Miniprotein binders against Protein EXORDIUM-like 6 (EXL6). Designs and how they scored, part 35

Target 1, 305 residues: Protein EXORDIUM-like 6 (EXL6), of Arabidopsis thaliana (Mouse-ear cress) (q9m8t8)
Amino acid sequence: REPPSQIPNGTLDLSLLWYGQFTPTQKERVHDFIESLNFDAKEGLDPKVSAWWKVVESYQERFEVKDIYRQKKSNRTVAPRIKVKVVRSYVDEKMKYGKELTMGNGEKLVETAIGNMSKVVPVVLLSAQVRAHGVGFCDGTCQHNALAKIKGQKEPRRYIMVSNPEVECPGECAWPFHTADKGPRGMTYQPASGEVGADALVIQLATGLADLATNPDLTKSLFKSETTPYNDDVKKNHESSSMYIVDPATKCTRVFGSGAFPGFTGRIRVDPITGGAFNSHGINHLKFLIPSIWDPKTKSCWTPM
Short names: E, the ipSAE of ESMFold2; O, the ipSAE of OpenDDE; V2, 0.75 times the mean of E and O plus 0.25 times the DockQ between their complexes.

## First folded at step 19 (miniprotein)

Design a15 (from fa0 with A67V F75Y L89W; at its last look DockQ between E and O 0.90; V2 from the best seeds 0.00; counts 0 for: pae E 1.6 > 1.5)
Fold by ESMFold2, look of step 19:
Structure a15 (fold): chain B 305 residues (1-305), chain A 98 residues (1-98)
Amino acid sequence: as target 1 above (305 residues)
Amino acid sequence: DKITVTVRVTDEGRTKTFKFTVDSPEEMREIMERIREIIEEMNPREVEITIHTSDPELAFKFAMEMVEMFRRMGYTWIEIHYKITNGKWTVEVEGERD
């Protein structure tokens, strides 16, 4: 069949592996968040989760050939869209490798999430009782995106691993739904879903997805778009590191709204029915609290509110 | 040190402002009851409550009590803003309803 005649929109196909036992709310919350990334219908309440995702998509625009080589802004082009889709969910409730994961066993879970699919991003979700070693969880973060060598494959594969922090380290990775373990004792809020682990998983997954999707060096094979110009016959010795922003959602850790400062989320809303805190709307009138995204041009965090 | 609470009530485009200043957290109970009375009597569509204090724990507890009051009274838009200026905390809680 024919190749597209225009710069194509991308698809980010996720293969989820649920390692351990999760509540129905935790699973549905993650799926609802992922679906909300694509929900850009005119009806519905603002700010939308999809508006947050459009900021992520806009980072593709910054690396267009016009912007890199000719220093011209585009008045009429928009960033290519990234449709996020779950193409498989696999559940390992028995925890094949137990509750204490080595790095090697974690990579075997990545292989399982990939299966025989050549063009997916595996996402390994660890239940609250699982301890992953060697990846730096509970030391500032509970999400990890990295490369793994997969047996039988020539190129390494990008993956995301997230942990439900509600048991091991809620004060590190479930804030603002739990008081922080270190730093200023600040405000805490209720999770909009009613479950700390469900909304903490969304924060960690959102961070990992944004960091992965905004790094063109790491995602060039995930979209049917051109490779970066710095990997071919273009050699530069100038400072152009700002063109390849790494981890912009991680740079905005603990920022959820305008005016945030240590211990406080920034501008935030409270659902009058559930009492849950949120900064965005998704599908089915659902409310989410999602992280901010570093904007290198303003040298500040772009916030959903 | 000093705790300042400002209540701005807006209805039909007209805003009325009430200000309270106290020297101690113990007096906050009376302020909260006075705020409740103002809102019950005036039944406003928009309320903005601002607390200015050097005690962030007090500011948060106060803000959460105002959020619960807004929920109880049927406010459908509830929002919290924060800022810090010269070591003093300003927390604003806003409520709107039909």
Scores: ipSAE 0.618, ipTM 0.868, lowest interface PAE 1.6, mean pLDDT 80
Fold by OpenDDE base, look of step 19:
Parts: structure tokens; C-alpha cells; sequence
Structure a15 (fold): chain B 305 residues (1-305), chain A 98 residues (1-98)
């Protein structure tokens, strides 16, 4: 069978569950950020959120799917793109499972986010009203990229869960928009959106998305077509120790620009109008602060700046 | 520990550099005022302000004040850089306008 003329792009369909009360700014900021991932406007200002996402996409190159996805067009290996779309957004303001989450309730939230959609990635966002200690937040954890067993499904489903960074360990999870709990008291920046909770939430979401999208398990799911034999041996080829980095965004936590070190974000820009800190541009010239990601080629944290 | 502040202004290809050394945080207010005066007088297109000190809190506070100053003065591009050299903190704030 002739290899398909075009490398099929992967699609990451997100189902968002907003658990609790969120501000319009928080909702808008999350949506705007997600839309910015695939927004490749040539005429846009640099650096771009989409450039950051291209680094995430580059991880697909490690998956030498020789036969199916590496179509050498013009002797250049083009990594398949990962298109990210919100296909569902559900708000539970009443918090059906209460304000204090248990592990069991957490799983139910994931189930709720999935609903009847078999191919969606559930993203569960917890509001400030929610206490998420019961599901393992705080103590160094700001977001979950994990697997949940879903009733009726044979295989566990990968999900992202993010707690409210203003309430749950803000010294870590809301940095650099909140004073750090540990280390040198570095500069505290203003959020570009005007809301700490919104911009910090985006940082955590971005981290989760990057870690999820670079995960080999997800890659398998994204590019597994019913018709293309996915060689399970791909797992074995990824064991080359140097290329198999798990959670590349988490690895580069607290790096937002070149020259970053403990207490310092690195190179950063400030919006002259709002005073907000940013390192990238999204849709409609919106300004974002996004985390760095480990680049296995350079063996360093890649930053937009 | 001595605090060193360097101000570099560039306009129409001409660069001027001002260097200030102070012995106490209290003296920083005077330096900030001098910097303001320099920038207002010269109205430079590009400004780079660097503080070098062993006190990171002072450095950060100063840098943020400079950011605010640039904002008030109508600079449209503002960038912050950080360096650590021999246990001392260096914070650089750059401003550019059309």
C-alpha cells in the first residue's frame, strides 16, 4: 500500500470541565491560549505560542514510525502537527461532588469530562472553591497528567487536572505572579490578563498539555488509525535513554526565558500598558507567559525568549 | 556592599553611559531621580539600566521601579534580564520606543 501522500496530522480533542465558579477572564484566557497553539500567523509578533507548540510537536520525530509517518517530502522530515481543539466545554458551578474532592470524586470528574466521547482528552479545571488535597494537589504538584480508569472502558484514559493556583500552593503554582515559598524572593510579576489566577492557570495547563502531548502513550492514540498497523515495537525503540524524556515541560519548571535560575524567570518582557509579564504572543496579539520545554536535541530547556 | 547602577542611553546612534555607585539603599532614591532626569532630558529611543548588588531584594525592587518608569515615559518595549556573577546579582531593564 502506497504510503499516504501526507503525514496525517494528529488531533487532540479536549473536553473541558469547569468544576466550580470561574471568572470570565479565566475562561477566556484558557480558550485563547488553546486557540493560540495552532495559530501560525506569519505576520504576527515573535515569539509565538505556536512556536512553543512546534517544539512539543517535534517530539513526534522520536517516534520513528518509518513506514507511515515519516514521509520524506523534499528530503525533509516534517513532524506531524498536533491540532488542539476544544470540542466540549462543560461548567458545573454547583459542584455536584462537593468542594472537598476525594480520589474517587476526582475520577468521577474525569468521567464527567469524557462523557460519551471515546476519543477526547478530558481536562478538569478546579475552581478556587475546591479543596483538592484529597486528590494529591500541593506538595509540589500543580497539575496532574495521569491515567484514570474509566468505568466501561478497558484501557485507562489520560487526563489533565489543574487545581486553582491562587488557592492551592500559590507560592509554587502561581509563581512568578505570586511570591515563591522557597528560595530567593525573586521578582513578582503582574499577570498579562490582569488576573493571577488566569495566567497561572494557563501556565499549569500549558505544562500539562505539553507533557501529555509528548507522552508516548498519547502519541500512540493520536496517530493510531484503524487502518494503520501501529507497531507496538515503537515502545522499544523509544528506550534509547537519551531521547525518552517524560514530562519535558515539568522538567523545565520555572524556566520562562534564557538565563533562568532559582528565583529568576529568565529573560522576560513586560507589557507597557498593563505591566504584565509575557514571553510569547498568541491569537490577536494576546500576550502569554508560558513554560519552557525540554528539547532533546539540544539537551536544554527551550524558551520562547 | 556597594551598589552599582549603570544607565546606557542610545539615540540616533549615539550612546551615553552613566555610572552611579551608592553605599546604602537609602541613596537609591536619589539615583532613581537622577535617572529619571537623564531620560527626560535626553528622551532616548533606547535605554538600558543595570543594577549590580549583593542584595537581590534591592535589585528586584529597583528593577520593577525602572519598569514602571519606562511605562510612564511611554516606552513600548520593555525587557528584563538577570545574571549572577560571583554571588552578586545583576538585573538589567531595557526600554525602547519609536
Amino acid sequence: as target 1 above (305 residues)
Amino acid sequence: DKITVTVRVTDEGRTKTFKFTVDSPEEMREIMERIREIIEEMNPREVEITIHTSDPELAFKFAMEMVEMFRRMGYTWIEIHYKITNGKWTVEVEGERD
Scores: ipSAE 0.583, ipTM 0.865, lowest interface PAE 0.6, mean pLDDT 87
ESMFold2 (binder alone), look of step 19: mean pLDDT 78; pTM 0.768

## First folded at step 20 (miniprotein)

Design a21 (from a14 with A60S; at its last look DockQ between E and O 0.84; V2 from the best seeds 0.79)
Fold by OpenDDE base, look of step 20:
Structure a21 (fold): chain B 305 residues (1-305), chain A 98 residues (1-98)
Amino acid sequence: as target 1 above (305 residues)
Amino acid sequence: DKITVTVRVTDEGRTKTFKFTVDSPEEMREIMERIREIIEEMNPREVEITIHTSDPELASKFAMEMVEMFRRMGFTWIEIHVKITNGKLTVEVEGERD
């Protein structure tokens, strides 16, 4: 079969597992953020969450190299879109595995998030009451995009796990809504949502999503079908490209605007009404603070502002 | 180290700049009051306040107070910029209103 003229649009179907107790604001904020990723309102205020996501999507351009399996010689290539949708939401308020998670339990949560769905990206959200140290959080990060071996499946599944750090390690993962534990004491801001945990959770989720969506494995997951075979050789060749790095959002951690340096977010806006800090607009004029992402084209952290 | 605060107000294309130099953090309160007075008197649509200091905590605190001031004054757009100049921190708070 002739390869398509361009990389087709992909869809990330997210299956959310809410582990623990979450506030309505936290849940809403996460949903609103996700919906904002593909919200391209022409008349909307800038900067936009969707523009940020476009940078994420641009990582797919690495497959536009000459004579690549999926690309026909075209004078004009359109960057593929990655649509993100929540297709499942499961809440475990009782915390089946307790508040202190082990790595083993973490994997089970991923399994739970997947359920019987073969093509979903599991997203495990851990509430503030969860102690997530056991799964590797509060040690420099509060999010993971990783592969988990799932019982009954031959291939590992990529998942996102994020933690609300507001209780366990706010100084590590809730900056700039909390004073940082390390580095210079810089500016701290109010969260746009009014809840530190909600906005911090979004930062973690954004980081995880960006890192996942830019991962070469995503291409395989999004486009592998019986009718469109994925060429693994192409993947290997592109991984060697110095332009594209792994975990580009993580690379640009704590950078929220231009001019950022330790202790300072960089250029940022404050909502006059709420006093909350933001650097992007989402759906319904909602304001978000989202992390920067490594731009392979400019070889710098792309910031919304 | 000297702390320098610059206030730039713009209205209808006219810009006026005020510069304040203080020697101690204690003097900052007075400066803030002066800034308030300037803004109230001139009623500008655009205000840019810059603090230049080696004390990041002071700068941060001051900046946030300016943000709050802008909020109270009905500014509809507020933005914060930071840079390091000559080894010192510069924080700029901008406000705009209709």
Scores: ipSAE 0.777, ipTM 0.926, lowest interface PAE 0.5, mean pLDDT 88
Fold by ESMFold2, look of step 20:
Parts: sequence; structure tokens; C-alpha cells
Structure a21 (fold): chain B 305 residues (1-305), chain A 98 residues (1-98)
Amino acid sequence: as target 1 above (305 residues)
Amino acid sequence: DKITVTVRVTDEGRTKTFKFTVDSPEEMREIMERIREIIEEMNPREVEITIHTSDPELASKFAMEMVEMFRRMGFTWIEIHVKITNGKLTVEVEGERD
């Protein structure tokens, strides 16, 4: 028999910081989406949010993770599973740094979300009344996956920042739940949650998580275990890999189903109960609209439908 | 510019097709009512509505009204697919129910 070659399952521990005022629906929708990543919906409820997440996980096997786990020959490699958990939540409704965030104050929110936890991914969620400067929100960017240099830490920390776009730029960052601000108007749909901002936050968080989870600088924290050989020489692995994929969900912006073109999402379903547009199923029979993911092997966006 | 609407109703593997042409906003609303009557009379398990137009605003309004009709009639699967060929839109709205 050939020697087995398996990478252990990983954990993506999220620390959420809710900056500003959010409705209960917005908070519940985000939490329900995150739980849906690890949850296989009941039989007959396809497509599944968890199946979408398995595509993200497959990038670790296909394109990067083999280099990081230097292993003997492998004829059969299975994609690792990544369990996504919210391990802490912070709420700052009073907005310590005000409604106008500088880049530096944004990084202080990241530091707060980290707290004393050495292996979390901070996720800063900005309410609709907050403006983050220097990031490009509402000017070509709808979510931000970046590195922050944290006081007292040797390595910079990867983080996600999302904003609720329902006030500043719903036609850019909450489409298709609002008429497009630029380009063909096409068609719009209703959000399944009943709130444009809640479902827009899910789209942008999903994009950020997919882009983050495919980024090799997090692989050490996701998959390191005491019993699995680990190659600490990250420079050699990065320099040797020709299949480093950058931001595969962002590369499929505004693509939600097969056949998408400007102004039109592609193939999409409507939930008869809520009237909301969706392309995936999660926990509790909930339906979500989530982005597509670029697949460099097929040179196309992998779509949930 | 004329709008063509094709309605396919299917039950137990048998499909019947109805075709309409829309020349005015009044005719569009009348055609939507006729579609509702067809679905109520035939009680099909599957309906596919195809709209051909170069007017995206009218196509969008018509498609969304068909979606709302499917919701009221108890369709449990509702799907929209918009295609473009030579600058003209084809909007497909599909409904399935038990």
C-alpha cells in the first residue's frame, strides 16, 4: 500500500467585534451563516453553505497546503476540513473611536478583537453609520482582508473588516438587494432576512472568509498540530509554489450563479416563504446568498448553482 | 419593440405551450392575468415562463410578478435565469410544486 498522506483538520477561530449599532437580525444572520459553514443541511436541501465551504477547503489541498506540510509521496490527498467557530464577541455600541475611523483606529479595533488570544482571526464588523477611511469601502472594495501590525507581536495578524453598506453604498456593496449604482441596472432581489444590511453583511463576510481561508499565511495556525510534521520554513514553501491563489471570492464579485453577466446574478432561486433570493441552504432551513469562488483550474467562477 | 412570452406547463411528463406577444403595457398586464388563469385551470406541477425582450426594466418587473404569483400558488421551487444573446434578454422563471 502507498503511505498515507493526510493533513489534519483545522480550526478557524473567529473573534467578532461589532462596532456601532446593529439590529438583532443583522447579528443573528451573521452568526447563523457562520454556523452554517460547519453544518450539513438536511437531505434534499441543496445547494448547501457547507458544500460551498468545502470548495474553499479544497484550495488547501489543491494549491497550497501540500507545500506547507512537507510530506513523503502522496498518491491520495484529501482536502482538510476547517471548523469555523466564534470564540469571542465584543460589542462597542458607543463607538470608542467615533463614526469616522482612520486606518490606525481600525487597527486598534483589530487589536481589541484579538485581546490576549494568540490564534484567533479578528473580524471587525462596522455598522451602517460608520465610515472607515483608507480602506476603499464604497470605492471598489466591499470587504477588507488585510494584515495588521499588532503591538507586542512578532508577526502581523490577518483580519477581516466588513461594513454594512445599506446607507453609504447599497448599490455597490449590497447588490443585488439594491439597484446598482454603476453599470447596467439589471435585476434586483429581496433579502431573505428582510434586511438589506443583514444579507449584505453575509455576502461580504463570506467573501472575506473565503479569501482569508485560502491565504497561506494562515495555514500554520489553521493546521499545526503536535503530531503532524510541520515545515516551519515558510519562505521555501511560498517560493516553491506556483499555485498561490489571491482572493478567489473577490475575483468573482457579483457572480452568484451560473451564467452571470453585468447586471444579472446568474441562476438564482427565490425562497417561497420569505421572497428572498438565495443560492444555498444553511442551518434551521435558512437560505443564504453567497458569492462564487474563482477556480484557476477551470478558469471560471465556481458557482453554488 | 415586441415582447414575446412563452409559458410551458408540465404535469406527469406532458407539456403544453402557450405563446403571447406584448405590444403595450396594458397587454402585458392582461397576459399576466391569462398566465394566472392557465396555471389555475391546468394545476400543473411545473411551469416555465420565458420572456424575450430588449427592455430590462419591463422584463424585471414581469419576472418578479411571476415569482410572486408562484409564491402565492404554493410553488416550492422558484428559479430565475437571465440570458443575453445579441443584445436581447431571455428571462426564464421556473416554478415547481408537489
Scores: ipSAE 0.769, ipTM 0.907, lowest interface PAE 0.6, mean pLDDT 82
ESMFold2 (binder alone), look of step 20: mean pLDDT 75; pTM 0.722

Design a22 (from a14 with V67A; at its last look DockQ between E and O 0.89; V2 from the best seeds 0.83)
Fold by ESMFold2, look of step 21:
Structure a22 (fold): chain B 305 residues (1-305), chain A 98 residues (1-98)
Amino acid sequence: as target 1 above (305 residues)
Amino acid sequence: DKITVTVRVTDEGRTKTFKFTVDSPEEMREIMERIREIIEEMNPREVEITIHTSDPELAAKFAMEMAEMFRRMGFTWIEIHVKITNGKLTVEVEGERD
């Protein structure tokens, strides 16, 4: 009857679909970021991408709200470790549906990324050649973490979609690596990878992964938690509710360090070799700029720096 | 508005502080040259530069130019922090080198 002291560890299996043409840097950057979630940067190189991921993992323990309200009757749990693994990469350089996507064709790409795999998270990456406005990008949205109804499946499937914004909406979705197109003029930095699109894709993917990994709908099947957090504040919940924060990385959009405000990233470092901006260290001495994560207990963004 | 600049240089645990006040953004180029001269003369291992301004475009420009100066001067740890309180900006650029 008593919950275990440690939430079971899990694996987040990603199936990547690369739609359009990507540079080697863009592909390598995404893969290196994903690996940096699983493995620590060299000792002494802080803050670490893997430490940022541990904050994301901690949301499963910190915001199982049923246990929070019943602290006297249950032991505190230990947050799970979640390994993020790319189990398939599919490349469509010819762009089967062309450069102008519709919602329907976007859903077909999600189905293709799933294939016949029952327990993957499809990740659709759209190249700079693709005009992604038709699937909802570049109008206040720079990445998707959403549900899709899949043919032949009873339950909807969670997916992530990201789009290289360096052509269509760089001022909206590649900031701070491009001058902002809205709001006050502020900081513009160099990308640590040397490519605006590569580092923008990392920010988008990091946001989507953090929002996905904190989603309670996945906890029941992915992390073997048997409880669903519910939100009982002033929020209406006629169909279902959750007391966890929804999309905590998206809630901290454009916040990359302490003290961020419109036009300014917050505290940030500059790579002495490349001049690129970063707030975290990954594997192989790589440096990344990754988003902050909303912390509902402090009612503020948790920042890497 | 008044623009204040503080330069703190540290070597062997000893810190020296230099303060400047400029009456206009046009004088900022001269202050940046003075900062460069201080760092070249004292050859410190740690430098912290602080500017107070109400001009966000000046704050961003100063932060980026000072970070680039630190890169060219061989600083291997470079940090930027631009903060705002009641419309007033504080730009901090920090550099460390072995």
Scores: ipSAE 0.824, ipTM 0.929, lowest interface PAE 0.5, mean pLDDT 82
Fold by OpenDDE base, look of step 20:
Structure a22 (fold): chain B 305 residues (1-305), chain A 98 residues (1-98)
Amino acid sequence: as target 1 above (305 residues)
Amino acid sequence: DKITVTVRVTDEGRTKTFKFTVDSPEEMREIMERIREIIEEMNPREVEITIHTSDPELAAKFAMEMAEMFRRMGFTWIEIHVKITNGKLTVEVEGERD
């Protein structure tokens, strides 16, 4: 079969599991952020969340290059888009597995998030009430982009797990909305949403989504249909590109604007109304603070500002 | 270390620059008040405040206070940029309004 002349647009269908008690603001903020990823308003204010997501999408170009070498000399490469949608939202306020999560329980949460859906990306959000040390949080990171073995499935499933660090480790994962535990005290900003947990959660989610969407495995997940066997040979060739790194958002942790250095976010804007810090605009003129992402083309952290 | 504060105000293409030298953090309060007075008097559409200091805490505090001042004054665009220049911190706070 002739490889398609263009990489088709992909869709990330997210299944959200809210584990614990979340405020309305937290839930709304997450939803608003996700909706902002593909919101390309022509008249919108810059910088945009969608522009940030375009950088994420640009990682798919690595596949085009290889296909171009394998396929017809098409001089025009159109970068595929990744549409992100929430297709399921499940809330477990009772915290079935308790407040203290083990790795085993974490996997069960992923299973719960997946449910009976074969093509969804499970996103597990842990509330501030959850102690997430058991699943590896509050030790440098508060988000995971990882593979989990799911009962009944032959192949492991990629998932995102994020934690609201507001209570457990705000100094580690809620910066710049909380004083950092390490390094100079530096800048501390107000969250644009008014809630530290909400904005911190978005940072974690953004990081996780970016890392997931830039992962070579995404191509497989996006294009692997039950009916079309994905040629595994393509996977081997993509790992060799030195230009693309794993977890590009994680690499640029704590970089929110140009000129960032320990204790300082870099260039940042302050919302005149809320006093909150932001570096991007989303839907309905909502303002977000999102992490930077490693740009393989420039070999630097791309910042919205 | 001497702290240098530069205030640039722009209105309708006219720019005026004020420079202050502060010997102590305590004097910064006075300077902030002077800055407020300047802005109120001139009612500029654009303001850029720059401070050079080796004290990161002072830098951070100053940045936030200036940003808040801009908010109170009705500025609709506020930006903070802290840079390292020649081993010192340069804090830039910018405000714009219609």
Scores: ipSAE 0.813, ipTM 0.938, lowest interface PAE 0.4, mean pLDDT 88
ESMFold2, look of step 20: ipSAE 0.796; ipTM 0.924
ESMFold2 (binder alone), look of step 20: mean pLDDT 75; pTM 0.722
ESMFold2 (binder alone), look of step 21: mean pLDDT 74; pTM 0.709
OpenDDE base, look of step 21: ipSAE 0.797; ipTM 0.933

Design a23 (from a14 with E68Q; at its last look DockQ between E and O 0.77; V2 from the best seeds 0.78)
Fold by OpenDDE base, look of step 20:
Structure a23 (fold): chain B 305 residues (1-305), chain A 98 residues (1-98)
Amino acid sequence: as target 1 above (305 residues)
Amino acid sequence: DKITVTVRVTDEGRTKTFKFTVDSPEEMREIMERIREIIEEMNPREVEITIHTSDPELAAKFAMEMVQMFRRMGFTWIEIHVKITNGKLTVEVEGERD
């Protein structure tokens, strides 16, 4: 089979599991953010969430370059696009496993999010009422992407788990919408959505998505199917020689704009009406505060502003 | 350490700059009032307020006050910049209005 001239566009089909009680604003904010990732309005206000996502997509160039080198001598590389869609949304308001999660229960939530779908990326969102310490949150981060072994599946599945930190550890994970626990108090802003939990959750989700989408395993996850097995041999060891790092969004935690300094987000805008802080625009002129991403080319955090 | 506050107002291409130096955080309230007066009197479309201090808490507090002031004054665009210069923190709050 002739290798493609470029890596084809991929699709991340997200299956959302809402564990606990979420406000309408929180749910809407998450959905709006996700829809904003691929919203490329030419006449829209800058910076754009979609531009941020393009940076994430650019991480796939590392695979293209290698593939081109190995398969065809092409001088032109085009980074593939990653379309993100929510294909499933499940709500567990009753919290089947209780509010105090264990690692084991966390895995079950991932299983629930996956259901019978083979290609979905499960996203588990934990509400503010959930105590997520048991799954590793509120110890530096309130999100992670990881691999989970799923019952009945041979290969582990990558998932994103995020927590609304507004109750459990707002000083750790809800900055800059809450006073930080460490370092100078610095700047504290209002959330653009009006809810700390909503905007904090988006930050966590954005971080998780960026980290997942830049992971070398993404290519495998995007193209592996039951009917068309992915050739693992072609994509082996890409990480070892790459300037790209793992979890580039996590690396740039608490950096939201240029010039960021402990206690300061960096360059940021404030909505005069709401008082909310933002650094990007999404769908329908919605304003978001999104994390920075490590740029391996510049060896610095790329910021929306 | 001395705290320096710079206020730059621009209207129709004309720029005027005011500089304030204070020795204590207690004097900041007075400066804020002066800033308000300047903006009200000149009614500029663009305002840039910069605080230079070694005290990040003070800078942050001041900046937030300026943001709120801009909001109250009907500014439609507000942006905050930060930089470190000579070991001191510089926070700039910019406001624009039609």
Scores: ipSAE 0.801, ipTM 0.931, lowest interface PAE 0.5, mean pLDDT 88
Fold by ESMFold2, look of step 20:
Structure a23 (fold): chain B 305 residues (1-305), chain A 98 residues (1-98)
Amino acid sequence: as target 1 above (305 residues)
Amino acid sequence: DKITVTVRVTDEGRTKTFKFTVDSPEEMREIMERIREIIEEMNPREVEITIHTSDPELAAKFAMEMVQMFRRMGFTWIEIHVKITNGKLTVEVEGERD
């Protein structure tokens, strides 16, 4: 079939579950970051959150989706676009399973975030009140992109889980906004939002979304539609590429700019108004500190700065 | 260990360079005051401060002091880059203002 002349557009539908109590700043910061993924900031506001997201989107090239949508008159393959949308937000301030979660209760939260929706990515956000060690946080892990077995479903579901680390493990999961527990103390900065937890949640969510959106398991659901051409034989033949990198944002943990090394973020800017550290611009002139993403073409971390 | 501090001030494409060498961290307060005096006197649009040291705590402290100074002086672009080569740190703090 003749490829269409339009850039393919996928949609990543998120269902958020807010478990525990969050400040308005924490909720707004997360929503503003998600919206910033779809937003092209005006000229002169580089680096952009949306440019960072384009690096994530470019991973779909290794799954050969772009060959289906190749421009007819160009030797250039155009990267697909992925629009990120929050389709549900559920709030459990009273914490149905308490403050000390088990793996089983963590899976029940994922079920709650899914609800009746068959094609969403559940995102569970744990407040600072939650002791997240029981679901695998704080011992080398600051965010999850994982599979959960869902009661009543034959196939497991992929989910993201993040936890506000400002109480339980700030030295492990809130750096650079808190001194590090391991390695050289190095350098710390202020969060641009004024809240350690809000900006740490953005780093964790950004990492989880990047790791998820680069995972080939989601490619078919992102771009398959009745009006989109699809060649199963071509896609099937290319999905086994040796270019696949598992969790490319997690691979760049604690790298926020070029030249990063243990204890130091790499190149970074400071907002003179808030005193907060940032490396990108989003919606409403907001400034964010977001992680780097492994780039298999350069065999290094792609950094915002 | 010697600590080298370089201050480069630029206005309308013209750059002037000031260099300081100190033998100990205790002399850094004096150097920071001299840096402040240079920037106040010359009122430049762009400043680049470079510190070479083997002490990461000193590097971090100096960088943050320069950032706070740039904030107080009305710099609207403030950038930090800390590099390491053979165990030696280079701290670059850049400020731009209109």
Scores: ipSAE 0.763, ipTM 0.913, lowest interface PAE 0.8, mean pLDDT 83
ESMFold2 (binder alone), look of step 20: mean pLDDT 75; pTM 0.712

